VHH binders against Putative ferric-chelate reductase fr1B (fr1B). Designs and how they scored, part 8

Target 1, 128 residues: Putative ferric-chelate reductase fr1B (fr1B), of Dictyostelium discoideum (Social amoeba) (q54wu1r34to161)
Amino acid sequence: SNYNLQWIIFNETITIQVSINKKAWIGLGWHCQGCQKDGPMENADYSIATFDENGQGYVWDCYQENDPTSQPQNDTVFKGAEDNIISFSGYQTDQYSIMMFTKKLSTGDTVGDHILVNGPVDFVWAHG

## First folded at step 1 (VHH)

Design q3 (framework vhh_6qgx_2)
Fold by ESMFold2-Fast, scan of step 1:
Structure q3 (fold): chain B 128 residues (1-128), chain A 124 residues (1-124)
Amino acid sequence: as target 1 above (128 residues)
Amino acid sequence: QVQLVESGGGLVQAGGSLRLSCAASGFTFSSYAMAWFRRAPGKEREFVAAISGSGGSTFYTDSVKGRFTISRDHAKNTVSLQMNSLRPEDTAVYYCAAEGTFTIDLSPSRYDYWGQGTRVTVSA
């Protein structure tokens, strides 16, 4: 499937938009300098976007437990507070899935993103 | 007062090309994402292409990828849609739309401003 990632950093915020040409959930990872995580995804926070039957998007925190092949939609994920998330938007049709969110950058943050679509795929590391 | 005015529609033979233009006024152009939508006879309005406020990102519906190119000219406050290799199924009224965000949206309901439309007819 075609997969498109865009991000912009402006006035201490980062806005990321992910779009894909299929009906799917989207996972987006953030690198946090000094963040303490258990397992192989140490130093990264993940946000998972899922869509309901009406195409409405929802965002969830994801804690990945020592399983790089784990699906975000299984029992290892849960909803939680997304630190510094300013806004979130997600929408899905039969042909497209799109997710956008804005996050406040903190002093000392290293910005990077890893993306998953329908399970573990290639990670795309982007810096801004 | 925000205004969007389309131009460039017309009649063309299959395989031909047309360039649509949308002149925007009444707002800070670079702060708005812009999109083209179309409505074919008897159909609902559908997404065609969009460009971010900065012009750095574009998105296309699958049926036009590789054939259509969206662009913007900040000096002229215009967004353009270059349509190549036109097909009879591209026949529609094409609408320019704007939303007050930098991000691309695919849903018509996300766009705040609309032009009146320009008609494109592609004959077999």
Scores: ipSAE 0.000, ipTM 0.123, lowest interface PAE 13.9, mean pLDDT 64

Design q4 (framework vhh_6qgx_2)
Fold by ESMFold2-Fast, scan of step 1:
Structure q4 (fold): chain B 128 residues (1-128), chain A 124 residues (1-124)
Amino acid sequence: as target 1 above (128 residues)
Amino acid sequence: QVQLVESGGGLVQAGGSLRLSCAASGFTFSSYAMAWFRRAPGKEREFVAAISGSGGSTFYTDSVKGRFTISRDHAKNTVSLQMNSLRPEDTAVYYCAAKGSYTIEFTSDEYDYWGQGTRVTVSA
């Protein structure tokens, strides 16, 4: 499976677009400044996009993977500007899946250390 | 039929090392997150370490960080736990567990399949 990740930072916000050349769900991770560091992927928060039967996208937030007492929360549907997300859009066809969102940048935020695509975690480093 | 078979347990002196292995069969190994849990006599199961399906993410409980290393071998369908600098408080039955998703979990209730366990005893 082919995928592309693009992002732009402007005026304390980041807009990220992920496109995948297949019908699939999309996951994207962020590095957290205050998180404990034990390995390159252990201090990340995930957001997962899924699509309904009409091709409409939805975004789900997951907790940090580096906390041994925390459980990933994959049952919460995002519907607005909750948790720093300003806008979200997603669309899926038989040929591709696209997700685009804008969020406020927090001190120490970074993007794109991995992508989840209906399978094993892929390591993807995003840059301008 | 899903099966997880642990091996490598035994008796070791404090400061010693052991390597536990878990052989998995009956499922697409790379699609499952794998973990090690342990249970000391009279206690509940405690999370020890986990590894994602790709092997790219690993997580450890604080008491074993820097001493234990979890790894997986896709070609052999095995997950391993290298245990160094063992302490008497590491004495427990160690269990291999599999979750049918790429998301790592930290509580035993979230895992779908379990091995029979292998006993580790660390003497003073």
Scores: ipSAE 0.000, ipTM 0.109, lowest interface PAE 16.4, mean pLDDT 64

Design q5 (framework vhh_6qgx_2)
Fold by ESMFold2-Fast, scan of step 1:
Structure q5 (fold): chain B 128 residues (1-128), chain A 124 residues (1-124)
Amino acid sequence: as target 1 above (128 residues)
Amino acid sequence: QVQLVESGGGLVQAGGSLRLSCAASGFTFSSYAMAWFRRAPGKEREFVAAISGSGGSTFYTDSVKGRFTISRDHAKNTVSLQMNSLRPEDTAVYYCAAGTSGTFKIDSTEYDYWGQGTRVTVSA
């Protein structure tokens, strides 16, 4: 298959692992908590993983309004953005790309997410 | 002025252990996440391990997970990296880095303060 997605919710955290059978960047989008109306893909928070030439993974938190195909921005550009990522791991070989990260969920919060692998391919919901 | 000074590097046989230390000064130690990066000969700097400002969260790159342990001593204003079961591919210059918040990052460009590095050589 093109990709595999697994997640675990435990003790107010969610850990997500994404793998794909090729070299690729991987992104995961979270719907804005408190944002109104239909359109969970709009104003989503994103975590984007990229890889260097040694296969080492890197992540940055981004906030992107509207169009999910627009370039991501560093989260420090978004005044008042909170860092919700507890941990991250990523690595890449000639045959696959993998990322795993843990994010805090507030008690009673509902969160939705998108997987982006050269474009949007999945959407899942989780709750704390 | 923020200053980070590494120590503890050296030569060791494969399967051996080393403990690296990083002494921090010029800022409130517990306010900032700390990380270790390494640079192998002819390669770019890569992430190794990180610890949050509170010490409550740690993270490791997959190749060292289970072998390396990052810790911090707030009283001594130091962060340490205990390296066990060393392999020849762990040979590199190891760098200590301090972030600008209590939350660690994997991207080296998120770290503004760096030590000068300490050399680790693991022989077969």
Scores: ipSAE 0.000, ipTM 0.110, lowest interface PAE 17.4, mean pLDDT 64

Design r10 (framework vhh_7aqx_2)
Fold by ESMFold2-Fast, scan of step 1:
Structure r10 (fold): chain B 128 residues (1-128), chain A 123 residues (1-123)
Amino acid sequence: as target 1 above (128 residues)
Amino acid sequence: QVQLQESGGGLVQAGGSLRLSCTTSGFTFSSYAFSWFRQAPGEEREFVGAISGSGGSTDYADSVKGRFTISRDNAKNTFYLQMNSLKTEDTAVYYCAADTYSYFGWSDEYDYWGQGTQVTVSS
């Protein structure tokens, strides 16, 4: 596959790994349950991983509310100290990009993952 | 560049034990998933076992489950196959493979293969 997505849910946290078989940035998002229903990016919580010249990964946590036409805005989280991200690791070579992070689950959140790779690409999975 | 090198093969008596090693170079070891395969003369290559990048998940072919253990040592860029209670039907060339960059699991995508090491189990 061009990408591999894995997750595990434990003690109201979710740990997600995204690996992509190319040099790329990675974005992952999900939607707030009971929020506005219009638009795929409306009221979505996104995490975006980028990589430096040495292959070290960094994550930005983005939130988009009430504007399905705008792009997510970045909030820098290099230490993983952001409330929405408990831990993060990421690495990139010429052949692959990987990120792994642990995030708090909120009451009412629906897991429906959108993957962004060098541009918007929608790959959506939802659980009951 | 990228290389996988098996070692530890040889001749062993049925009921004995043997440990294979796969040393790697030329890529980032710590998050790759790794697998072992084997091929007996005249047969197709078959899956033996796999270990995730974290080392927290392993899987084995039914024929070896309970007898073989896969493990990894990230500090040595090496992973292993401990083979116990060997049977004559375990005779094969054993290959190590780097599956994919995967922390939790593994896939059927194999980026790199070793050259193989012969294991012969005599009765």
Scores: ipSAE 0.005, ipTM 0.235, lowest interface PAE 10.3, mean pLDDT 68

Design r11 (framework vhh_7aqx_2)
Fold by ESMFold2-Fast, scan of step 1:
Structure r11 (fold): chain B 128 residues (1-128), chain A 122 residues (1-122)
Amino acid sequence: as target 1 above (128 residues)
Amino acid sequence: QVQLQESGGGLVQAGGSLRLSCTTSGFTFSSYAFSWFRQAPGEEREFVGAISGSGGSTDYADSVKGRFTISRDNAKNTFYLQMNSLKTEDTAVYYCAAEPYHLWGSTDYDYWGQGTQVTVSS
């Protein structure tokens, strides 16, 4: 595959790393625990990483509400993500884009690895 | 308390090989991600290669891909850059850098070495 996804769970947090072998933006989605609904992409939160001219990463928080065909909505641009996200970093070279973030996990939370690169490319669910 | 120290630089003929080492102390090595950067005279510092905190992911700049290999040895608290098929354009000061796994990929690395000179002559 043209991307690599890794995660580590420690002290009720999950650290997720996504890297791709090209210069592009990266998106990762997860299902809202309080937003119970069947189907992929429904009631999902998305974090999208973009990069500036120096390769510095920024995160945009998006929310998709119960419509599996709707587009994510950009929330805000911030180096440090909000809500339950503890840290974020990302950087990009001519050949490489990488995004990492750490977020809090509640007992019973479900994290879905919905990977978006210039649009949806893969969907996997993981349990935290 | 935290230290990174490069070694293994020197003078080599074009087409030759060299292995750089970065020895670390003052932190739990296995929890960190590592990168190599270089800076040629009059140029900006550029990314060369990286290895993740778990060691499962590596990446390289296009200019060195297929010639350079980054690796880590958790038992020795050391990581390496194996440089093969060296070109005169690879002449630079090489720096090692480290950051906690969850910050891997940041351009604002927490810890840097002092640099080691690599000179490739024709």
Scores: ipSAE 0.000, ipTM 0.111, lowest interface PAE 15.6, mean pLDDT 65

Design r12 (framework vhh_6qgx_2)
Fold by ESMFold2-Fast, scan of step 1:
Structure r12 (fold): chain B 128 residues (1-128), chain A 122 residues (1-122)
Amino acid sequence: as target 1 above (128 residues)
Amino acid sequence: QVQLVESGGGLVQAGGSLRLSCAASGFTFSSYAMAWFRRAPGKEREFVAAISGSGGSTFYTDSVKGRFTISRDHAKNTVSLQMNSLRPEDTAVYYCAADYGSLYHWTEYDYWGQGTRVTVSA
């Protein structure tokens, strides 16, 4: 297994940890419950972690357009505490990439619907 | 009043080097990530390099990795871009940009300089 994903919901927040056994960028997608539900990749928000030359992680957000075959685009980069992400940490070595973030849960949010990693690989999660 | 003033541009032969500098004033320098962008004739503006407010983290676009080095000097309120092994494709107007916080931004920055022109001849 190349990926490990853990998440916990507590006090109206969700904390997600993703680790990958390689140097890679990491993406995780979200669905809006009140939005269009056609297609697994349509109308999803993504949080993507990238890493600099020192292994320092940075997170940015982008909105997936309603095209299930499209890759997410870099529409917006958010500034730490200014978004709905409460905390973020990320680290990368030659052997692995890891990220952890805590996010406020909004009305209608679901979690773990999509994960993208280096090149990308689609994971569709059951949410119910 | 916020001001970013670039310098160091010029004409250089392929394989040569230039050092660009950006002098910042009117804000708390250490609270801002600094970046260099460029725009080649007839093209859109593109990201080149960024450095965090502390100077502890740097990020580069793939086409300049290993050739360009970004640095900052808190005592002088400057950010610099050392450009080595220059190619004709590096010909552009180079812009200094500042953004509040320590995250890298690819498109939207709070403040921009006027730009300095770099021309690389074959």
Scores: ipSAE 0.000, ipTM 0.111, lowest interface PAE 15.7, mean pLDDT 64

Design r3 (framework vhh_etentamig_d1)
Fold by ESMFold2-Fast, scan of step 1:
Structure r3 (fold): chain B 128 residues (1-128), chain A 123 residues (1-123)
Amino acid sequence: as target 1 above (128 residues)
Amino acid sequence: EVQLLESGGGLVQPGGSLRLSCAASGFTFSSYAMSWVRQAPGKGPEWVSGISGSGGSTYYADSVKGRFTISRDNSKNTLYLQMNSLRAEDTAVYYCAKDSTYGFYGSTYFDYRGQGTLVTVSS
């Protein structure tokens, strides 16, 4: 398979790594309320990781049309995701794209419920 | 291989209209929700609109609600975005994106394979 999703839970945080065996943009949506399982997210934000010519990763906060100064973020807080995101890093080569982020576990989070029900599934990402 | 080909962009004056199209291939189109995402020069990507696989549900960013209409024709594997009352701030490259159903904390992922279509709104 040309993609891999891993997570580690430690000290009330979760670190999630997404790896793709190709050059790609990685899209991730957070906190969908009122959305359908096969539909777009309602009142939710998307974050997209892009990579420059040197492989440096940046995360962009999608769905921030009212911000004329939106800037990419690298190795910093994930903007546009849940406010308990702690860190982000990303890197890309000719053969792969990798994104990693850490967040606080929220009250009511059920990692096993989401991951086990949906795994393994087709993990699809944006192509830049 | 998933292929998405956007078209319909161009130069338009404020208050004008454009209709974008996205021709999809390489997957069962009607089984996936689709979205439009845009990126203005020097800015990050911004989700604009989404539509369910059946076309029964649509969603819009607050900035475009009432001005843009998303639709799809599953018999032609084509996604559309009708843009009315265009403003200078709508200037961006518009991308067609295939949404995934894999979620975490109710999250979703999308697959974008298109090259985008440029929309410039200026007087």
Scores: ipSAE 0.000, ipTM 0.211, lowest interface PAE 11.0, mean pLDDT 64

Design r4 (framework vhh_7b18_3)
Fold by ESMFold2-Fast, scan of step 1:
Structure r4 (fold): chain B 128 residues (1-128), chain A 119 residues (1-119)
Amino acid sequence: as target 1 above (128 residues)
Amino acid sequence: QVQLVETGGGLVQPGGSLRLSCAASGFTFSSYAMGWARQVPGKGLEWVSYIYSGGSTEYQDSVKGRFTISRDNAKSTVYLQMNSLKPEDTAVYYCAKTPYYGWSEYDYWGQGTQVTVSS
């Protein structure tokens, strides 16, 4: 249901935090540079964050759902489908779920990201 | 089970308008984002517009300001209002349902409706 989104731009990076007041997975999406436009919505990529029994967050690249080389990622380094992601962290308790990531900004880039929270919801755009 | 049925195509002169409709069934319509794509003769399939479950919209640059996507959740219907039509808009237009977790691919397509813009 309710969630909070915050972002900070600093030193050519943007850090985005998403928090919700319940135990849930969190999805995020962003613009894909170089994605083919021959099919519908070929301009976006998505990743899902999940949490283990200790509250540790992991990120999955949904574009490679059945790829056996896709591994959960946490803590310091996030690569996913977009190599400009610098770091990712997430944690969860019985009362809330939080996800945070940092990505590089290029001159002229528009910061617009799609965020999904536990189910089919409207995509939320982050802006500076 | 999931079905998408497009209507509203036709022949119009340049500068004219058409409204396309897409009637959806077989899923909880209000829970999914919907979109329109078109097959332009000789150019392949291209995305046109996207509407999220809550009503936020996105448009391809070439149609921005001329086309408007909207939805009516009570009727399980998506609309594409096309104004200031150009010969370059001639195409078969397809309605599409997005997958649950926001893949870059649509998981279902309609049969399409032909739009021809010609003097």
Scores: ipSAE 0.000, ipTM 0.095, lowest interface PAE 16.3, mean pLDDT 62

Design r5 (from b1 with T98S Y99E S100Y P101H S102L G103Y T104G F105S K106P I107F; framework vhh_7b18_3)
Fold by ESMFold2-Fast, scan of step 1:
Structure r5 (fold): chain B 128 residues (1-128), chain A 120 residues (1-120)
Amino acid sequence: as target 1 above (128 residues)
Amino acid sequence: QVQLVETGGGLVQPGGSLRLSCAASGFTFSSYAMGWARQVPGKGLEWVSYIYSGGSTEYQDSVKGRFTISRDNAKSTVYLQMNSLKPEDTAVYYCAKSEYHLYGSPFDYWGQGTQVTVSS
């Protein structure tokens, strides 16, 4: 499989775009120093994008994926574990899957997201 | 060498229309998908629309039916026709070039942006 990942920092936000050259769901995650998670996702934050038969994208908070009260988000403000998520967009065709989301970037926090502030996000992803 | 120059922004009343243009140079324009994204000060950058090298288009839900993306390969220009504008459409709009020749992909280059303000 082939994939591309880009990000841009603009006006205290980071926009992350992920593209895969096939039909797939996209998982995106990053380590958070000081975050507390149970089990296999210890010290990490995750988001998963899926697509319906018409190519419309949806984002899921991986931490809540098995919670029956959780709700997928589509082209709207993401309501996940991270309060700084501002927007999400996703779509899919026969040749590719793409997602784009924007997150508020905190600068000057000594225990915060060094990876998000000073360069590439440490990514963990999967696709099927 | 790659250059994207946006024009056409301005101040408009709710319900009005604007047409944005993006003049591209430094690459084989007809071989790449092009897109538009927008950013509100203090908010994030969000994807708006995409047009593939073959002419197929995609839109975010909030602009479907109101915005139309198109391209003119002879002029190396991509356009965004914005109708029924709302105050929440107020943003800096950016033109972007896809990274891959034939297939939709991440954007590898962005223009400088053009301001659109919708207010009564």
Scores: ipSAE 0.000, ipTM 0.195, lowest interface PAE 15.8, mean pLDDT 64

Design r6 (framework vhh_8h5u_2)
Fold by ESMFold2-Fast, scan of step 1:
Structure r6 (fold): chain B 128 residues (1-128), chain A 121 residues (1-121)
Amino acid sequence: as target 1 above (128 residues)
Amino acid sequence: EVQVVESGGGLVQPGGSLRLSCAASGFTFSYSSYAMGWYRQAPGNQHERVAIITSGGSTNYPDSVKGRFTISRDNAKNTGYLQMNSLKSEDTAVYYCAKDYSLWGSTYDYWGQGTQVTVSS
């Protein structure tokens, strides 16, 4: 699968767009720099986007331990203040899936290190 | 369903100004999940993006309108705007407000019918 990851930083926020050239769900994670990945100090969060039959995107709650057991949310982020996510959108057609979200920047954050598409079979690591 | 309604178009002389409005329903800008874009299409031409504003407030414009057009949003009124200054005959087109999924204008949904802008003497 081909994917495109874009971001823009403005006024202490980052807006990240992930698109994939196929019909799939998208997972994007991030964690603090310098944290031990497999240790009790790992601070990883992720968002999972799923899509309904009309192509409308929904975001699942972010989890520090990468546990995707939450109910799908609508395309409006209800708990942005609780996880530093300001907004989310997602859309899907037969040809592509796209997710965009905005969050507050934090010192030591690394974005795009964990990208999952269509489950673990399309796992991708971001380089930047 | 998410919907936007464009307004504010009209007939104006070259060098004049217009302010277009985009009223959103089905979502709110305070927790908006979308970049807001303005697109235009003149008869016989491909449509083009003339402005975008992300949920974080970043804006972008093509060279053809840079310095003349300003995009903004008012979360309290759930409305987006395009301020157009120093209008030229080449700006004559139908203007559309769209949910924009791309920083560079490659993916978007048209939710409105557009508003006609005519620049003529």
Scores: ipSAE 0.000, ipTM 0.175, lowest interface PAE 12.4, mean pLDDT 62

Design r7 (framework vhh_8h5u_2)
Fold by ESMFold2-Fast, scan of step 1:
Structure r7 (fold): chain B 128 residues (1-128), chain A 123 residues (1-123)
Amino acid sequence: as target 1 above (128 residues)
Amino acid sequence: EVQVVESGGGLVQPGGSLRLSCAASGFTFSYSSYAMGWYRQAPGNQHERVAIITSGGSTNYPDSVKGRFTISRDNAKNTGYLQMNSLKSEDTAVYYCATESTYHWGSTTYDYWGQGTQVTVSS
């Protein structure tokens, strides 16, 4: 219930922070209008933050179950062709989970459509 | 600048086979976080994903083509493939190759759709 979503737009980038007062998986949806123009599979992009036993955060895409060789990304700058994420940070304690992303802002982008909050025990989203 | 060029489409009889190719430029499969995917669209229908292969080689298919289609990639040639067996008239469509980022805000980021390659299954 103690859930905070904040964003800052600066120099053509957006930084989004999600903070939740529980130990949980965090999912964030991003509506990308530009992504629809060239034959989209989805109406929105999704990023899922997970945490290890030491509270270190990692980001996964929603198709990780289709790629057992894919590794989670930790507090680092993402590099690669068309990688729009500038930075990611995630941290979890027994009492809260937090994630923060910075990415380049595109025309038509909106945020907050799909925010999923679940714990390691819940895992309901992983079945869908 | 990321681009893909599809080839290998054509006319084939039901039960036949075709192999599609996707040549990529502006990135390499071995150094990218990108997955490769194949889509199709027939007139009047929505776009449908028919195969995906990750940078690590894992694959996924919808039930409509599972067991008949096989996606693969050759990182040394920077090329992806779709082997289509036991083709049905329902497989008639324009087929497109797309790249997908696995570490974006989400799982699907499309760089460029090529012109596609027409597959016709009839007579």
Scores: ipSAE 0.000, ipTM 0.103, lowest interface PAE 14.9, mean pLDDT 59

Design r8 (framework vhh_8dlx_2)
Fold by ESMFold2-Fast, scan of step 1:
Structure r8 (fold): chain B 128 residues (1-128), chain A 120 residues (1-120)
Amino acid sequence: as target 1 above (128 residues)
Amino acid sequence: EVQLVESGGGVVQPGRSLRLSCAASGFTFSSYAMHWVRQAPGKGLEWIGNIYYSGSTFYNPSLKSLVTISRDDSTNTLYLQMNSLRAEDTAIYYCARDSYGFYGSYFDYWGKGTLVTVSS
């Protein structure tokens, strides 16, 4: 496989790592509590990691809704779960790209938290 | 004042093991995730791995079988254990503090580095 997804739940937080065996951006999305599912990339909140020429990672907030053919879009303003994001790290070399983030695990959050609390996280992801 | 000081570098023969240390001061070490990063001569930065405050670790897949990251919060020290050293492991090794924040987050403090030379 070209990619690997791992997560760890500890002390009311979830730490998620996404790694891929190539130099590319990484998209990670999940359903929000108030959204309606209709396909893997539809009605999902996305986090996209990009990398500079030195391999340092940066995260961009994206939102997609009611469009199964849509491409991820860049947002300068996080929508939904920003108060639950504790940390982000990302790095890239010629051989791989890695994104890691830690999120507070909370049922009160509208974006993703209900799914996180009630069992396996429902992830939808892509890279380019 | 945040400070990170790497130590333990030097000249080692191929096939040997080496343990690097990073002494942290000026912040609550136990509350931060920490990273190891290296830079070989004439090359860009290469991420080695990280360890969260919980003790959970994630590694560069290309290096996972060769390195172990650990921490001792009682002494504010981060460690990198390297086994089966190769000539290609010659690099300056840096420890870095993980930033907190989702919007454009990155490593916010770095040490000055410690040089490891793997020489026949």
Scores: ipSAE 0.000, ipTM 0.161, lowest interface PAE 13.2, mean pLDDT 63

Design r9 (framework vhh_8dlx_2)
Fold by ESMFold2-Fast, scan of step 1:
Structure r9 (fold): chain B 128 residues (1-128), chain A 121 residues (1-121)
Amino acid sequence: as target 1 above (128 residues)
Amino acid sequence: EVQLVESGGGVVQPGRSLRLSCAASGFTFSSYAMHWVRQAPGKGLEWIGNIYYSGSTFYNPSLKSLVTISRDDSTNTLYLQMNSLRAEDTAIYYCARETYSHFYGDSYDYWGKGTLVTVSS
């Protein structure tokens, strides 16, 4: 397997960890069941992690299709109410790239279940 | 068969350091990612961090400057080093094994019973 995706649910939060055995940037997409309006590829929320020469991670929120950069953000940025994202951490070495996102789950939020059932469809993987 | 046993807890003064251990048995320890989780009195569970078999670590950003996770695969032992302990670090600390490389349910399949750390003056 070229990548690993794992889930951690604690205190009404979900942490998603993605690791790739390669020095590359990473894209992670997910659906909100209550937010779905069009097709399975539309209305998806994407986050892309990029790493500098020292392994420092940065994240871009990509609500727009194929727009990886809006405002570059450092890891561990609190993103407030719009995404309910608590934190982001990204690290890279010569052997692998790893990212972690933590967000709050609301009662009835099926984002994790939806991605779990249809992981390959809802997971966007890319490296350069 | 699978067993996780935490140790090293106790009463410590603020500002001190403490190292917790988790002894694993009944499985190939070196093949699994391991986690530390804590629960303060009257609070929910708080994820501290994890360590992969490769040695790569991830931490809760709120705790990153205060903790270090390490492992010794030769002795099947997981460690949590805590520095500059504060009163709010008072909690029961748990060791947990990550579900094997598949996202088909909860992230952890086995837990220890926990070890109590009390930070008081």
Scores: ipSAE 0.000, ipTM 0.130, lowest interface PAE 13.1, mean pLDDT 63

